VH-VL binders against q9p5m9. Designs and how they scored, part 25

Target 1, 257 residues: q9p5m9
Amino acid sequence: MAKVTGLPEFEDLHTKRKWMLNHMAAAFRMFGRNGYNEGTAGHVTVRDPIDENTFWINPLEVPFSLMKPSDLVHINSDGEIIGGSKMKYNTSGFAIHYEMHKVRPEVICVCHVHSIYGKAFSALGKPLDMLNTDCCVFYNNHGIYFDMDDVISMPEEGRRTAKGLADYKAVLVQNHGIMTVGTTVDEAAYLLSLMERSCQIQLLIDSATKVGERKHVHPTRAKAIRENADNPVGLYTAQQPNFLYEVACSNGELEII

## First folded at step 7 (VH-VL)

Design X03 (framework fv_ebronucimab)
Fold by ESMFold2-Fast, scan of step 7:
Order: C-alpha cells, then structure tokens, then sequence
Structure X03 (fold): chain C 257 residues (1-257), chain A 123 residues (1-123), chain B 111 residues (1-111)
C-alpha cells in the first residue's frame, strides 16, 4: 500500500537551512523546466529557520533552471544582504513578499512567477472556477489583487497584495501572474504549478464551450476536496517527485539532506 | 472480498436511542467515504448519512438531521450511526454502503452494500 | 423522501425489451452526469448496475444500457430474461436539500 511521508524534522537548524536551500533551488529548476520564467521576473522568498526575521531570495541574473543553493541571497527585513551569495536581487519583489511574511508568521515560503496561463487568466479579473477535482484545493482558498490605476510604492503594493491573499493559499495578481504561499518551499511550489495548470485547463475549457457545456464540480464536493487537500504534509509529499527529479538532473549541484 | 457487516439493530421504543455498527473488510477502509442508506418495509431506498475518509466532511438527510450522528474508526475498520429521538418513521432496514462522493476521485455511487440490519421503532 | 419519479412497474416477455424512466429536475438528473442504477432482488441488498448514466460495471451484461435526455434518465433491458425480475432504482446527485436522492423504484415483471 502507498504511504504518506511526514515532514522532515531537524535537531540542528543549520542542517534544516541546508535542506531548505536545496528544496528552494530545486523549485526554481522545476519552474524553469516548466517554462515559468520571464526574463528576470519571478521570485521566491523563504523565511530562515535560524533567524525568523531574515529571508532567502533568488539573485536577479541567475536562470531558474541553473539555480544552486550557493546562489541564494540571505537578507534581513530591511532588505540588506547579510549572507549567501551576496549577488544583486529584486528589491521590489522582496518588498512585496515581505508584507505576506510580516502579517502571517506561518508563511515560510512565498512563490511568484510570470507564467503564461497565470498571466492570461489573471487578466480576466475573476476567481478560478472549479472545473476539475485537482483545482478544488483552491475552492474559496485563493484571492484576487486588482491592479489599481495609480502609481504606488512597492511596500503599498505588497500590503494590497497581502489583503488580496487574505488567509488563503494563493492570489491571482491582475495582469501580472500568480502568487502562492506555504509552510514549506515544497508546499508553495506545488501549489504554484497546480494553479498554473488549473488556469490552463480553464482556458482550454472556455475555448471549447461552443461544442460542450461547462460541468462544474458541485460546491459541496469542492468544499470536501479542499478540506482534505489543504494539508501541509500532503502538499509537501506531492512536490517530492519534482524535487527528486531536479536532484537527479542537477549533476551534483543539488543534494538530498 | 469486500464485505460490509451491519449490527446493532432491534426493537426500540419511540424517543429512545440505538447505535448501529458496520464492520468493513477486503479494502483499505481509511481511503473511502462510507454511507448509511435505509429501506422501510415495502418501500424504496433513502440515503441517510455520509462521512468522508478522514471524517472531515459529514452530511445528513433532512429527515434525520439533528437526531442521528455518523462516525467512523479507521483503526477498527468500523462505521457507526448513533440514532437518537427515534420515531416510528425511522423503522427500516439500515444498509452500510461504500464509496459515495467525498473522495478526491468523485465516486457518486455505492459500489458495495452490506446485507442490512433491521431497526423497528414501536411501542 | 424519494424525489426522482419512476413508474411503479413495467412488464415484458422473455426476449423483449423494457425501458424504465427516471425523471427529476435540472438540480439533479438534468444538471449532472451522476445518475446511477441499482438492481435489488427480493430479500437481497441492492447491486450497482449502471454508473454515470451509461457505464456498465464489470460483470454486467451488455443487454443493460442507460441514457439521459434533459431531466429524464432511462434504463433499457434488452433480451429480457427471467433473472431480470427485480426492483430497479435510479439515483442522482442533487444540489437541493438531501445531496443524494433515489428514485421511487420500479418492479420489473417477466411474464
């Protein structure tokens, strides 16, 4: 019979940091392999396990598909580089992500990419419809941030994005893309790829509406699926095949801790 | 193979309580939603209550809401129905049934049924 | 308590075809593909006969078939056999009060 693996536990926080950075780098490699990259856009922030008021973020000029743990930049809450690779990073992206970490301590990881279907669907200004069972983890569990017609500071944009995210696992950022959160890197990364696929599937269904009618997952069933699937251990486990694949393809640049 | 065996039925007076049990074997009980369906003598089938694999989702027919409580013990492969404030209209054969609507793969039918346990509510 | 309407009885001779209707509303039979059929012989538990309007489980003969048009689902038994004499119940998912609803049942008699 198949078993669900529990979350890893570490007595030494330096070992936990090493585990976290390898999973973070692997998530970027998965994003790159799936075509979720758009120039220098897209960023992942992860709360440090040793100093919870500090964060790890990707450097600006390293391709997602080539990301190594040693490339990651360690910053404090003011955005000052305090460790890691010390490369230039996206300061605007951090200002936005920081607002999510600040108001929700359980949010360890924030993932954001400018992927094709997330960008396309975000332009519609509406919530994801429950058109398949896999997307039901997002049933009443994702928000929308509407891009206002004004010039605002990045911290203010972050505050508005956090308001749109509310207490949910994901937010559609109008005309921009998708953002997901998790209690682990793996949870947030899995949810991001699932949201992208859900956006793609809905757009495909909408293009076929002339030859068939839309059959929604009923709200009662969608609620039941969300209550079962919105589970940190299950979501972490769902990402493990992707993590292991990226380790196997990394030629020693990533390791299993 | 798959077996569902109900027990706990009997004669009971109106206003009293009765607890039904269903023992499951031949499948991974903890992976599937479970249900109670009843059939009054000479009448049709009526769905009574359902419970998801992890007890996270529970629902009841309007006729029993507030009086009946469904529960499960995955460690014992057992399903239960606690019936309170029983009425003459609750007289029926109560079936345990597998596989309705609360799992991630969306089965909305009952693929296996027990033989039922008879509950008679009368003075 | 059953919301889906079936005829009380249908009858036929061996080798003939009979059709049982199951009529609901747009909130159950008409709205979804979650219509299922059960066969119940006297003194026995129901057995799943057809799932999802028209899908036959393993072991069910192909003389049993299902279809749906609007708010009415139908079960057709072709080449009627003596062993088909039983009660037949449709069921549907419903978005109304009960979540799951059965039909009133149809007694099939083989003459």
Amino acid sequence: as target 1 above (257 residues)
Amino acid sequence: EVQLVESGGGLVQPGRSLRLSCAASGFTFSNYAMNWVRQAPGKGLEWVSGISWNSGSISYADSVQGRFTISRDNGKNSLYLQMNSLRAEDTALYFCAKGYGFDEYGTYYFDYWGQGTMVTVSS
Amino acid sequence: QSELTQPRSVSGSPGQSVTISCTGTSSDVGGYEYVHWYQQHPGKAPKLLISYVSKRPSGVPDRFSGSKSGNTASLTISGLQAEDEADYYCSSYTSSSTYYVFGTGTDVTVL
Scores: ipSAE 0.000, ipTM 0.393, lowest interface PAE 17.9, mean pLDDT 86

Design X04 (framework fv_ebronucimab)
Fold by ESMFold2-Fast, scan of step 7:
Order: structure tokens, then C-alpha cells, then sequence
Structure X04 (fold): chain C 257 residues (1-257), chain A 124 residues (1-124), chain B 111 residues (1-111)
């Protein structure tokens, strides 16, 4: 078993890019392993460490579970492919993610999936209840974007989604799915899987309404947990067991940098 | 095979009304937003109006705002354009056009299929 | 209503490349990646040729390509053929008052 390390630092930005791309591909493999794939839906964008006005995104044709660093597409802010693979990618997905990157420069990674429990819970149009300690990182730290039929263009959806996300780490997109942000790929990916599990747990509790009363985490405790857990180093570290597992399963296609 | 067939055009005097229809087949009509686009003789394309899959979102070009009404009947796979207070400037071939995206998935709004058009001539 | 600016006409010989520009503002072409191109033969309905700046629909030959730089999108037709003689229209999402705006149109003549 490899020792879990803290947030790495890099003097060489090309090494940092290689690290980032391996963690990005690993995140997709984790999403695929957990069944978060829905056809070609779902996108991850990551701000490039060398040219901060450019982004990396997944191609449409590669299954999440088979994602390699070499499959990732490097695009500029206009959506033109400038490096990486030359495969087609979701231009609307980028336009929506770009709105989050544009208004919040600290957002390095945006993750979005059409996962089962995220879709299901998003249809309820309400915030996540604090029903376990792990989900408390989302206490007053996730928004809701209501699916409004007055929107018929993707840029407007992106702007409204960014508004729903506000300064938070996650947004529930009504009738659609979940979106999370992070200062690293690992942070955003961990938060996405945690949100999915939190939605699942609440739906399980909601389905058992005749067994007893819901017992919420006290607001004071929830606030304290969020203030402690919502930190870049801790969230990066929490994702490392998943990253290491995907590296072990990759048959040499993923690398620990 | 996707088909869009427009009807209802004709010669009409200024100030009067016409109702255009578009019959859709070859796809699940209720899953897609629909549009009307017009083209005056010898001129370019002008977007006129759009309607979402469930009629929840409706938009009009400034030139027709308050005079035209777009509607749809998903049970009949039909799109309509009620045109009131017609002007000579409304003379055009009117196309029915389908958005290429299903709202349940991320995508882009582009017109992937067009009908052949129905000619509206507003003249005394 | 403001339209996207295209040249009125472009001509070329078979086998050559021609490029059609589509110029708007930061509120349409410059602000978004939702530029689409349509081909219209005389007496026919328009057909989608390029979507989202540079994406080709199924059945469109790879000699048609799209790009965008700042407030200007471009359609390039390489290896020009007689059947490419048609009117070409760009369109873009716009944040101003109407959701879509079309270009003024370009007549492509194959000499």
C-alpha cells in the first residue's frame, strides 16, 4: 500500500501539467467505475497550469473507465483545439464550465456528471439535509440551479448555473445532475462523489419515512465540520485513495507523478 | 426519416391574419424545441420565433413581437404560427426548423432539419 | 436589427479554397461558441453545414471547416466543387433582445 501524501508542489510547470492530466484521467476512471456515466454526458474541465487562459476537457468518444491522459483535449478560451488529442469534445459543456472558470479564477477544476442519485435528488428542488457528518462539507456550501423553461441557449444556462453555484463548492442542477468545483482535480472529483453519496443516503432515508424521525446533525456542529473539512489540502488528500486505486487498476496507463 | 412540412401560406392583404402550420414526422416531436425562420424574396434568413419542447419558453424577433404567436400541439406533432396585423415587410418564405438538441442532455441549439417553406405574400 | 456581416459574394475555381467571414460583436460571435453555418441551394431549404463553430454533422464532407477568432467566425471550403455553388449563412446566439441572429449571407460562385 502506498503512503497517502499531502498536496504536491511543483517548480516545473510541465511536470505539474503531467501530474494534473494523470489525476484528471483517474477521476474519469473513478466516475466510470462508480457508474456516473450517462451516454456521452458528463464533463470535466481543468485550467492549464502553464497557460491559465486555456483548459483541458474530455473527448466525447472515450469511455470514462478507459480514460488516458493522452485522450484529453487541450483547448483555448474560444474552444479551439490547441493540443492534446484531436478528438471531438462537448463544446456546450465547455461553454457552461467556462462561466464558472471566468467568474472564479481560483476554480481550477469543474466536474459535472448525470449520476443516478444526483439526478434523482435534484428533481426535489431543495437543499441537501445534514443527515450525516460526511455531507456537512456541503452545509450552506452548495447551491441549486432551478431548471427554468425560459432558457433556450447554453450560454445563458452557464451563467445561471454559475449564479446558482455562487461561492460554493457544488450546485444541484434541477432535473439534470450535479456539478462541483475545486482548486485541484482531486478536490472537485472527491466533492462530486461525496455529493452523489450524500444524495443517495438522503433518498434512502426519505424512502424509510415510516421507520422513524430523521435525526439531523445540529447546525452548530454542521458549521464546525464544514469549516474544518472545506479545505483544499484535506479534500485533495481525501481523494488520494481513489487516485491510487485507479493507478493500480490502469495497467500502466496512469502514472504517479 | 425526419420530415417537416409547412402549410397555410398564401396571398393576403395588409392588416389581415394568416395561420401557418408545420407537420412533423420521423422523430419524437415533444422532445425538441421548434422554430420559425423566414426569408424575404432575394434576401437572407431571419429568425422569427422559437418554442421549447413543452411550450414553457417562447421568444420572438423584435420585428414580429406583439403581432405573431407561436404554439405547438405535441399530440398532433404540429407547430403553428398565428400571424396578425400583417405588413408588406412580412412577405417571405416561412420555414419550420427543428433544434438539434434534446433538453434532457447537454447540447447546442442549432437547426438540424428544415421544412421546404410556405410562401406568405402580403400585398394589396 | 443587427445582422452578422458576411461578404456579399465569394468566387473560386474548382479545387481551390475559399473562406467566408462572419463578423459580429462581443455580444454574439465574440462572446459565445454558438456559431453555425447553413448551406442553401437555389429553391431549396437551408441545410446545417457546421455547428458550434467547427463541428461537422454526419454526411458533411471534411473539406468544409469552421473556425473563430475574436468577433469573426470563418467557414473554409477546400477543394471547391461545382455543387458548392450556393448561398451560405452564418448564425449566432446573441445576448441582445433576440436569441439568434443570422448573417447577411454569401453567394459562392464556382467559376
Amino acid sequence: as target 1 above (257 residues)
Amino acid sequence: EVQLVESGGGLVQPGRSLRLSCAASGFTFSNYAMNWVRQAPGKGLEWVSGISYNSGSISYADSVQGRFTISRDNGKNSLYLQMNSLRAEDTALYFCAKYGFNYDEWGSYYFDYWGQGTMVTVSS
Amino acid sequence: QSELTQPRSVSGSPGQSVTISCTGTSSDVGGYNYVHWYQQHPGKAPKLLISDVSKRPSGVPDRFSGSKSGNTASLTISGLQAEDEADYYCSSYTSSSTYYVFGTGTDVTVL
Scores: ipSAE 0.000, ipTM 0.414, lowest interface PAE 16.4, mean pLDDT 86

Design X05 (framework fv_ebronucimab)
Fold by ESMFold2-Fast, scan of step 7:
Structure X05 (fold): chain C 257 residues (1-257), chain A 125 residues (1-125), chain B 111 residues (1-111)
Amino acid sequence: as target 1 above (257 residues)
Amino acid sequence: EVQLVESGGGLVQPGRSLRLSCAASGFTFSNYAMNWVRQAPGKGLEWVSGISWNSGSISYADSVQGRFTISRDNGKNSLYLQMNSLRAEDTALYFCAKYGFTRYEDYGSYYFDYWGQGTMVTVSS
Amino acid sequence: QSELTQPRSVSGSPGQSVTISCTGTSSDIGWYDYVHWYQQHPGKAPKLLISEVSYRPSGVPDRFSGSKSGNTASLTISGLQAEDEADYYCSSYTSSSTYYVFGTGTDVTVL
């Protein structure tokens, strides 16, 4: 029968970096195509494969939908630009993302967006309900960050965000948006788009309550689905259709490595 | 180069009013929240008031709430502080201070990256 | 009502290291990583020295460093120089109020 396969493996770490940057740029293009952009808000950070104490981040000036690998900025843990495009980036955004990387070494990628349904659902201050099988990867596997101060509704604090994320794959930031983490860019990007769609679906179901009753996935089944679906290879593979689509649309700016 | 220049300070009697101004240059004023911070002679710093880029969010320290009014004119790159019912305890050097983050950043850290030189307000009989 | 607590003064000789503590509560320094440090020379406006616990703005020498543990943040000045003689203020956002809070201030004297 078909083999269970691992993630792509690279003997040359420079080739691995090139693979990583192409998948990172593709993730931004997917986010832009899906309307997850909000001004200059939203960031992806990725731990460098050659020096794991350094990171790649998006520049402020480049729209998500036009992101190229050459646009990405390489920074050290102090936030100093050490390579890449050398364009200005969001230093405040890096401060948040760095806290997740610092506390959890297995976190290679952190994705954060101010998407419509993520923002809307985050205002409810409650966990996602298991209303379809696809969202069950988040069953007891996402945190909620509560904003304790009602007068200033804007800032998210890096330390509080890291606490809200805990050991999970995602956090809903109250009145702000979604953040996801992964062992690859593809894993984190897939989880982010899945969380956004899960928020949308739940809001649609809640608006249609007069038509029927909410039918939850049984907790035992939800737990079993999560235990199977929350795996690096499966989540990486789930993102590949999106990656290939963005490569096809990139007019040669993205490469399959 | 970013510059913030305060004016309008002076000697005023208790119970009277005074209006401070801050002229900003060298940055896109309408993209940043602005603040007033004061320092009494020989004392520490005290945050007084803050205003968002569009005046949609305004906050005051408890010590001045109901007496002071912060405002801005983005067309003139100017910040104002209307001070009413002044008390001896309001005697201080008043600084205009700019938040370090723009309206487009997803969170700010509430640091003041640039300060004016201050304008002295003395409330005395 | 509440201020962050700093020592009134610290002193050192040129080339030494000095550390200034800034102690708050679990609702400010203990919760948020929004601890900032300002340097104020006599007769001058404050200047941002360290933001977000440990980040240096462009133009600030690397001999200035910041850290945080629990409810206490610290500013360390290594290789102390005569021009470091100034007042130093910490600050933090606080969840117990809607305003910004400053420390009581520390006078650094270079002997």
Scores: ipSAE 0.000, ipTM 0.401, lowest interface PAE 18.5, mean pLDDT 85

Design X06 (framework fv_ebronucimab)
Fold by ESMFold2-Fast, scan of step 7:
Structure X06 (fold): chain C 257 residues (1-257), chain A 126 residues (1-126), chain B 111 residues (1-111)
Amino acid sequence: as target 1 above (257 residues)
Amino acid sequence: EVQLVESGGGLVQPGRSLRLSCAASGFTFSNYAMNWVRQAPGKGLEWVSGISGNSGSISYADSVQGRFTISRDNGKNSLYLQMNSLRAEDTALYFCAKYGFSYTDWESGSYYFDYWGQGTMVTVSS
Amino acid sequence: QSELTQPRSVSGSPGQSVTISCTGTSSDVGGYNYVHWYQQHPGKAPKLLISEVSYRPSGVPDRFSGSKSGNTASLTISGLQAEDEADYYCSSYTSSSTYYVFGTGTDVTVL
């Protein structure tokens, strides 16, 4: 049965890995295109479909906008490079991301970038307000970690971030930004860009020097939107326009599997 | 230049208490985790206790848990170790040590000690 | 006391290479790239020699290098010199019960 949009299924796990790595590289290209890059900061980890105790991560010095599947680094749960490009990667980033994968086996992908509006909003020490319908997927459905004014180990930061994330798919980390998780790369990447835009919109509303009344989405409506939108297939599908765009711009470096 | 100067060591009887101090200079003290590391005569290094910049995170080695208390006064650039119920096996040179930061993994609160004091000797004996 | 296993001693002649191993578990050396090496001359405080497996602080010569494979980290001293005669300690972050552990220490003797 043909699929127009929606979550693909694979019988061959090597084909699934290839699909996954192309979507992972595309997510980085989207992040770079949207200006989510900050030096060498920002990482995406993805659980391998063949050996579910191993992970793929971005190399330290490859620009997000130029990311190729062949650039990605394959590591085991101990952080040892076992395949892929074998380039140096951010070991601190893996230590943080691994804590989410460790406590939640259904988490396939963890995305984190040092984006402008996520960093800015995270400094306010408050949850996102429901000021438009699109952000309502996060209505009482995102974690907060606002206990970050101290020096702690990266694994400990990962454990505290995982606690703040709870059973949700997004967390605001004080003075640091946004982290999202998903059952696919696409789900996590879409949620990250949606949270970034939601932070931007709220900051624009809050920064206005002369405004009308702030009108919140009614709690009942926000809850209904959240319950509908917290759907892995729907979130995967929402990311597909971004994926297809990055494939089109890649000059053959990315492919549709 | 970064300097760490320990004081407060000496001869003390088993079961008694002693308080160590470390005076820090040359860096923004409140931004760094601080640690106590000890070395028994002729033996290796043993981590004793650590405290984060704002005192929000504190940890102890199992051998001293419940007996020692680490604290800091950021206004005085000082680190302290209150040692209660001292035992013969606590006899050691006690070093004050500062956590460093990694510029290669800049998000990391690196767990290497980039600066050490000269140590203060604690002898627990009758 | 220290937890990570190092050889008691290694020795070499000037100009030779010596390697010191530091063996732990997946909860410390194997699990994280937070392995550090310290050099301690008699009567002196330890000095940071290598941080994060292989990073050299400013002032440490290129002849000192670090690496890691699985649960074992290694410090290699190439072109051994008389002033390298010292005790060497590895250390690692640990996720088990404490946040920090040292190795048992290795005495390096230069002829």
Scores: ipSAE 0.000, ipTM 0.414, lowest interface PAE 16.7, mean pLDDT 85

Design X07 (framework fv_ebronucimab)
Fold by ESMFold2-Fast, scan of step 7:
Structure X07 (fold): chain C 257 residues (1-257), chain A 125 residues (1-125), chain B 111 residues (1-111)
Amino acid sequence: as target 1 above (257 residues)
Amino acid sequence: EVQLVESGGGLVQPGRSLRLSCAASGFTFSNYAMNWVRQAPGKGLEWVSGISGNSGSISYADSVQGRFTISRDNGKNSLYLQMNSLRAEDTALYFCAKDFGYTEWSEYGYYFDYWGQGTMVTVSS
Amino acid sequence: QSELTQPRSVSGSPGQSVTISCTGTSSDVGYEDYVHWYQQHPGKAPKLLISYVSKRPSGVPDRFSGSKSGNTASLTISGLQAEDEADYYCSSYTSSSTYYVFGTGTDVTVL
């Protein structure tokens, strides 16, 4: 039931769950293909369509590039495994992601990776500059979580991350990485890859300051672009080429529902 | 409200075949893995076979591999165990058991939250 | 393929506590918290008693508790009552198989 434009609709919530888990596995394969993996770090959580107080998360032992829907772990709000795979998952990662889901019910998916350019840019402690039109979806639409070197619990770190995220689509986690949210897996996954590329591009521009002056997208134009680009249907659609590519590469391990 | 009702047990001679059925009600049958567990008279529990919700994953205990075939008909809410080349050692009460979690894509279950009353299979000459 | 090891029997008087051990390997009992306990009264089907080492299903009294240390899980029955006289089975996930493994079973006698 995946389409190039428009969101799929499902009469059966079990079919919707299967759709969601195939898109979740595809997102991990895309992250792995793009080199966003760092050992066992990085997590995606997605709110279950049948029981909205339960969540799906990746296991620790499966490489992003080999992720299958059958590998995904279904957990309740206490972190107990209630379905899916019985593999170990990152309980600390879930404690952090849960705080975003808890305060924002519309957040279906939270994506977090320790990617190279996201980590590098996050060390600067400043927001993205609007240096190209593609990154303007993040114009006044991403936050920063400042790590104060405190020894705090993971739920407290999650609460602070949620404050840094605010009502935005992304947050830069200082010295750690990037996190994005979406109303679908595809929206959050697309925004994550776009944020990583935006960090890379800005670092490249900063390295070229001897050659020219930084030219920003005018604030009025940046605002107009963000207002147009920050929509669930458009962001879902933008991810479909990536989803379809991963399905084609999966040797039958991923399905179009 | 969940009910599992086994049938098809009986007296059968060694080397013959028997087919067990389990009728399920009170839950969405196709969403859950189903299992057969047996218990010989006066002995402990032995897992026999399991099948995922979509029949994509099937597993057997070593003791029955190649002789028994598990299957399901989701349209009829029914689980089956086809038992071939029966041996005296197969004599047992056979329970139908429901997995707790949604395990459509996995061969292994979690734990059995509901059990039927069992159907007795006696393999004797 | 190997069953989990339980004592053949344990006994106690009403009001006392009894503990049943379930010993396996790092690949089953020792792996995470995937140990479950079933209670079986004579002539009846097994019933789930404890899930995930220590979680009680609805309707199971607080007298039943579970714990785990290394490769050994334990079921403790406090305030033992006559109706607790039954067979108890542990079960665990096993990474060496696509199936659950059951314990050898323990007969609990209330004297």
Scores: ipSAE 0.000, ipTM 0.410, lowest interface PAE 18.9, mean pLDDT 86

Design Y01 (framework fv_imsidolimab)
Fold by ESMFold2-Fast, scan of step 7:
Structure Y01 (fold): chain C 257 residues (1-257), chain A 121 residues (1-121), chain B 112 residues (1-112)
Amino acid sequence: as target 1 above (257 residues)
Amino acid sequence: QVQLVQSGAEVKKPGASVKVSCKASGYTFTNYYMNWVRQAPRQGLEWMGMINPSGGSTRLNQKFKDRVTMTRDTSTSTVYMELSSLRSEDTAVYYCARYGFYEGSYYFDYWGQGTLVTVSS
Amino acid sequence: DIVMTQTPLSLSVTPGQPASISCRSSQSLLYSDEKTYFYWYLHKPGQPPQLLIYEVSNRFSGVPDRFSGSGSGTDFTLKISRVEAEDVGVYYCMQSIQLPYTFGGGTKVEIK
């Protein structure tokens, strides 16, 4: 097992695609290991490095914990399958994710799962409080999308979600869950698991108000932590222990590129 | 019917710049990368670079990096290749070629007719 | 850069006879996805280049079955089973596994 590394660079776009697909499959395995499974719900989209107007997405029928690079579906902007596996995928999920990719070219990966604490916290309709140092990457760096009982199309829901996300790294979708974005798969995946744990921790603290007062990280310190932690190299690196673990457990189905 | 139509022949002096155009029709312009390939007299084909028409991002051959610029205009479905600081060695036919992808395979499927650029003193 | 070497530089063929063109790459074009990123293009007089063969052995749409590609790793061959007048031109091999994409020097095919 090698040491953790920084963000890689690639001269060969086919090598970059293979790297991305292995990290994408590993992210799903991490989500499965952490219990983010909810039937066929949950989707990750990744912008293709060779044809940046096309995207990779998970198939509906493969468990997160068993995801292989060969299972991933390659689609164009119209949602037509153009490569990868030929399995069915979540067309509604793609319509929503596409809106984030469309308005922010630097967004390579969009992650969304129907996880327990993300769903629970999203029902409160409020942003995260800075109650520990790890969650401070989200300080003034996550949006809220308020669902006001509208029945709307998936592309319109995607546009509203993108507006709620703004230029931030995450959005809490009321009564639905969490969504994160990144310049790499690893960045988006790390931020998603961190947001889920941050929601859990705040709910635990809120339930314990009788036994102590809520001690917040001071805003000045929270800002400094966010400025240090919210960087592509640091966030990519933070995910590497998870990636390496999934590779080690994959019985050769995942590769370090 | 996919068509790529290039601008006409150019004659330039050494040190000048040339801008060649390639107008696409018959498909969704922003869905396919466009490559530029040249052929000097009695020489082979040489890849210069490619452009993503959607975002305008480029990947350029290092040999030409400091002299070549690739751009596009989505309103006219046209890509441009501009080569500066021209030398006699830049005399060549310049082609645009569409970057296709299907079933996990990629290739240059359609090519423009070519634009002759002559650099003479 | 990957260097693509074609042989012969030119050949003259009697109509109906076979022709064979070789291409050698300076490193393997086989990728870990089990695909080989190797192509054959034909540049006919007065026309732009056109794709003949992709991924070593697959004929592009409309390409006659007298054309066949074979090879692996670094050593590739294009065969024309019965050369016709319309097959005259310069044939180029190409790799796309690494940037910059590179072409062979070309093989000129003429009728005797």
Scores: ipSAE 0.000, ipTM 0.395, lowest interface PAE 19.5, mean pLDDT 88

Design Y02 (framework fv_imsidolimab)
Fold by ESMFold2-Fast, scan of step 7:
Structure Y02 (fold): chain C 257 residues (1-257), chain A 124 residues (1-124), chain B 112 residues (1-112)
Amino acid sequence: as target 1 above (257 residues)
Amino acid sequence: QVQLVQSGAEVKKPGASVKVSCKASGYTFTNYYMNWVRQAPRQGLEWMGMINPSGGSTRLNQKFKDRVTMTRDTSTSTVYMELSSLRSEDTAVYYCARYGFNYDEWGSYYFDYWGQGTLVTVSS
Amino acid sequence: DIVMTQTPLSLSVTPGQPASISCRSSQSLLHSEWKTYFYWYLHKPGQPPQLLIYYVSNRFSGVPDRFSGSGSGTDFTLKISRVEAEDVGVYYCMQSIQLPYTFGGGTKVEIK
């Protein structure tokens, strides 16, 4: 019954940056609250709205659940810190994320976490089954990066991950976790949590039911659901309850722009 | 061992363009950024810009951004610096220098290995 | 742009005597991690420049222990405890905290 909030528009790109950084910090708080953190693993990169060849990334040593906009690090494509918080960040993670941003200009945000169910499912080397309607946004809309036994550079690993992602919204990174992309922070963050829950649900079904007792969503219905759900406005809107909750819990550290 | 080998000396007329190459060997080409630094006669060292050989992205000194282009060819492990609209004050030795930026670890921001230099002379 | 000012412009040293070169930056080179993005290079005649000292005080591989760097914030010093004939050349300081990267004007070291 409540009015749904659409995508905001900004005349001033500095205001857009402030909006983006608040939503980025809120996404980390959501990830932390949901237990998606694993030590210093996990990174989110966001393309800057003012200088589209520069990026924002999380610092290594700030807990996801305590992330503030002022903690975020602004870097150029060479990994040099040019603004924001000047704290240490994950240079390997940036090298990998940069390859997604480079080949797909519409990708504003890349999210990657080492969450329990994403890690577990990523070890199976197979795509997600369509076992509920919510996960159907991923129907033929997620890739797999197969981990080779080769020792390769992080930029080369990033290029291979980008090929696995293709033009989709998510990729299962074998033995590492999940990665999602979006045209907004909110889109990528919502898809990240949805993929994690989808992995959890499938593993629960696999443990509780026998093969052949599963009720799959029919491919025709799954395709129709994906075509309706895979849209930037809808995915942004789906994340708003999570964003608003994190703002409410932030004790003034997050702001609605 | 790390080696950076640059192209030979060039003589150009004012208004022309020059393209200098730097071929890398002894390490993984895409793991380290490459910088270009010049030294005009009786002057000090001047940074021109850098290129990420993995993605091809560049950061250029604002002084040269309208005239300099940096590119790379990953199949030959070679970086190129092209300077257009040459003036007499562009007469200099041009060096490529490897950036100590390691994506696998906490980065470094210094020039650890340098090419031998390429003399570019701009005269009538 | 950050301006790097070196003194002296030139230095003549008797072999075996110490030498000291100063560099001053127009703004602090200290990063929030307590790393200072400051370096020393040596340019010998007929050779490309070579790295001597990185992050103020760390010697690069193969650099003799007679070379030492010190300083903080905006004021830095390179010391050679005992100058040898092979140390002849032009010394340059550099900063990489801010683009464009900038070098000092150079200090020429000669043997008496």
Scores: ipSAE 0.000, ipTM 0.398, lowest interface PAE 17.6, mean pLDDT 85

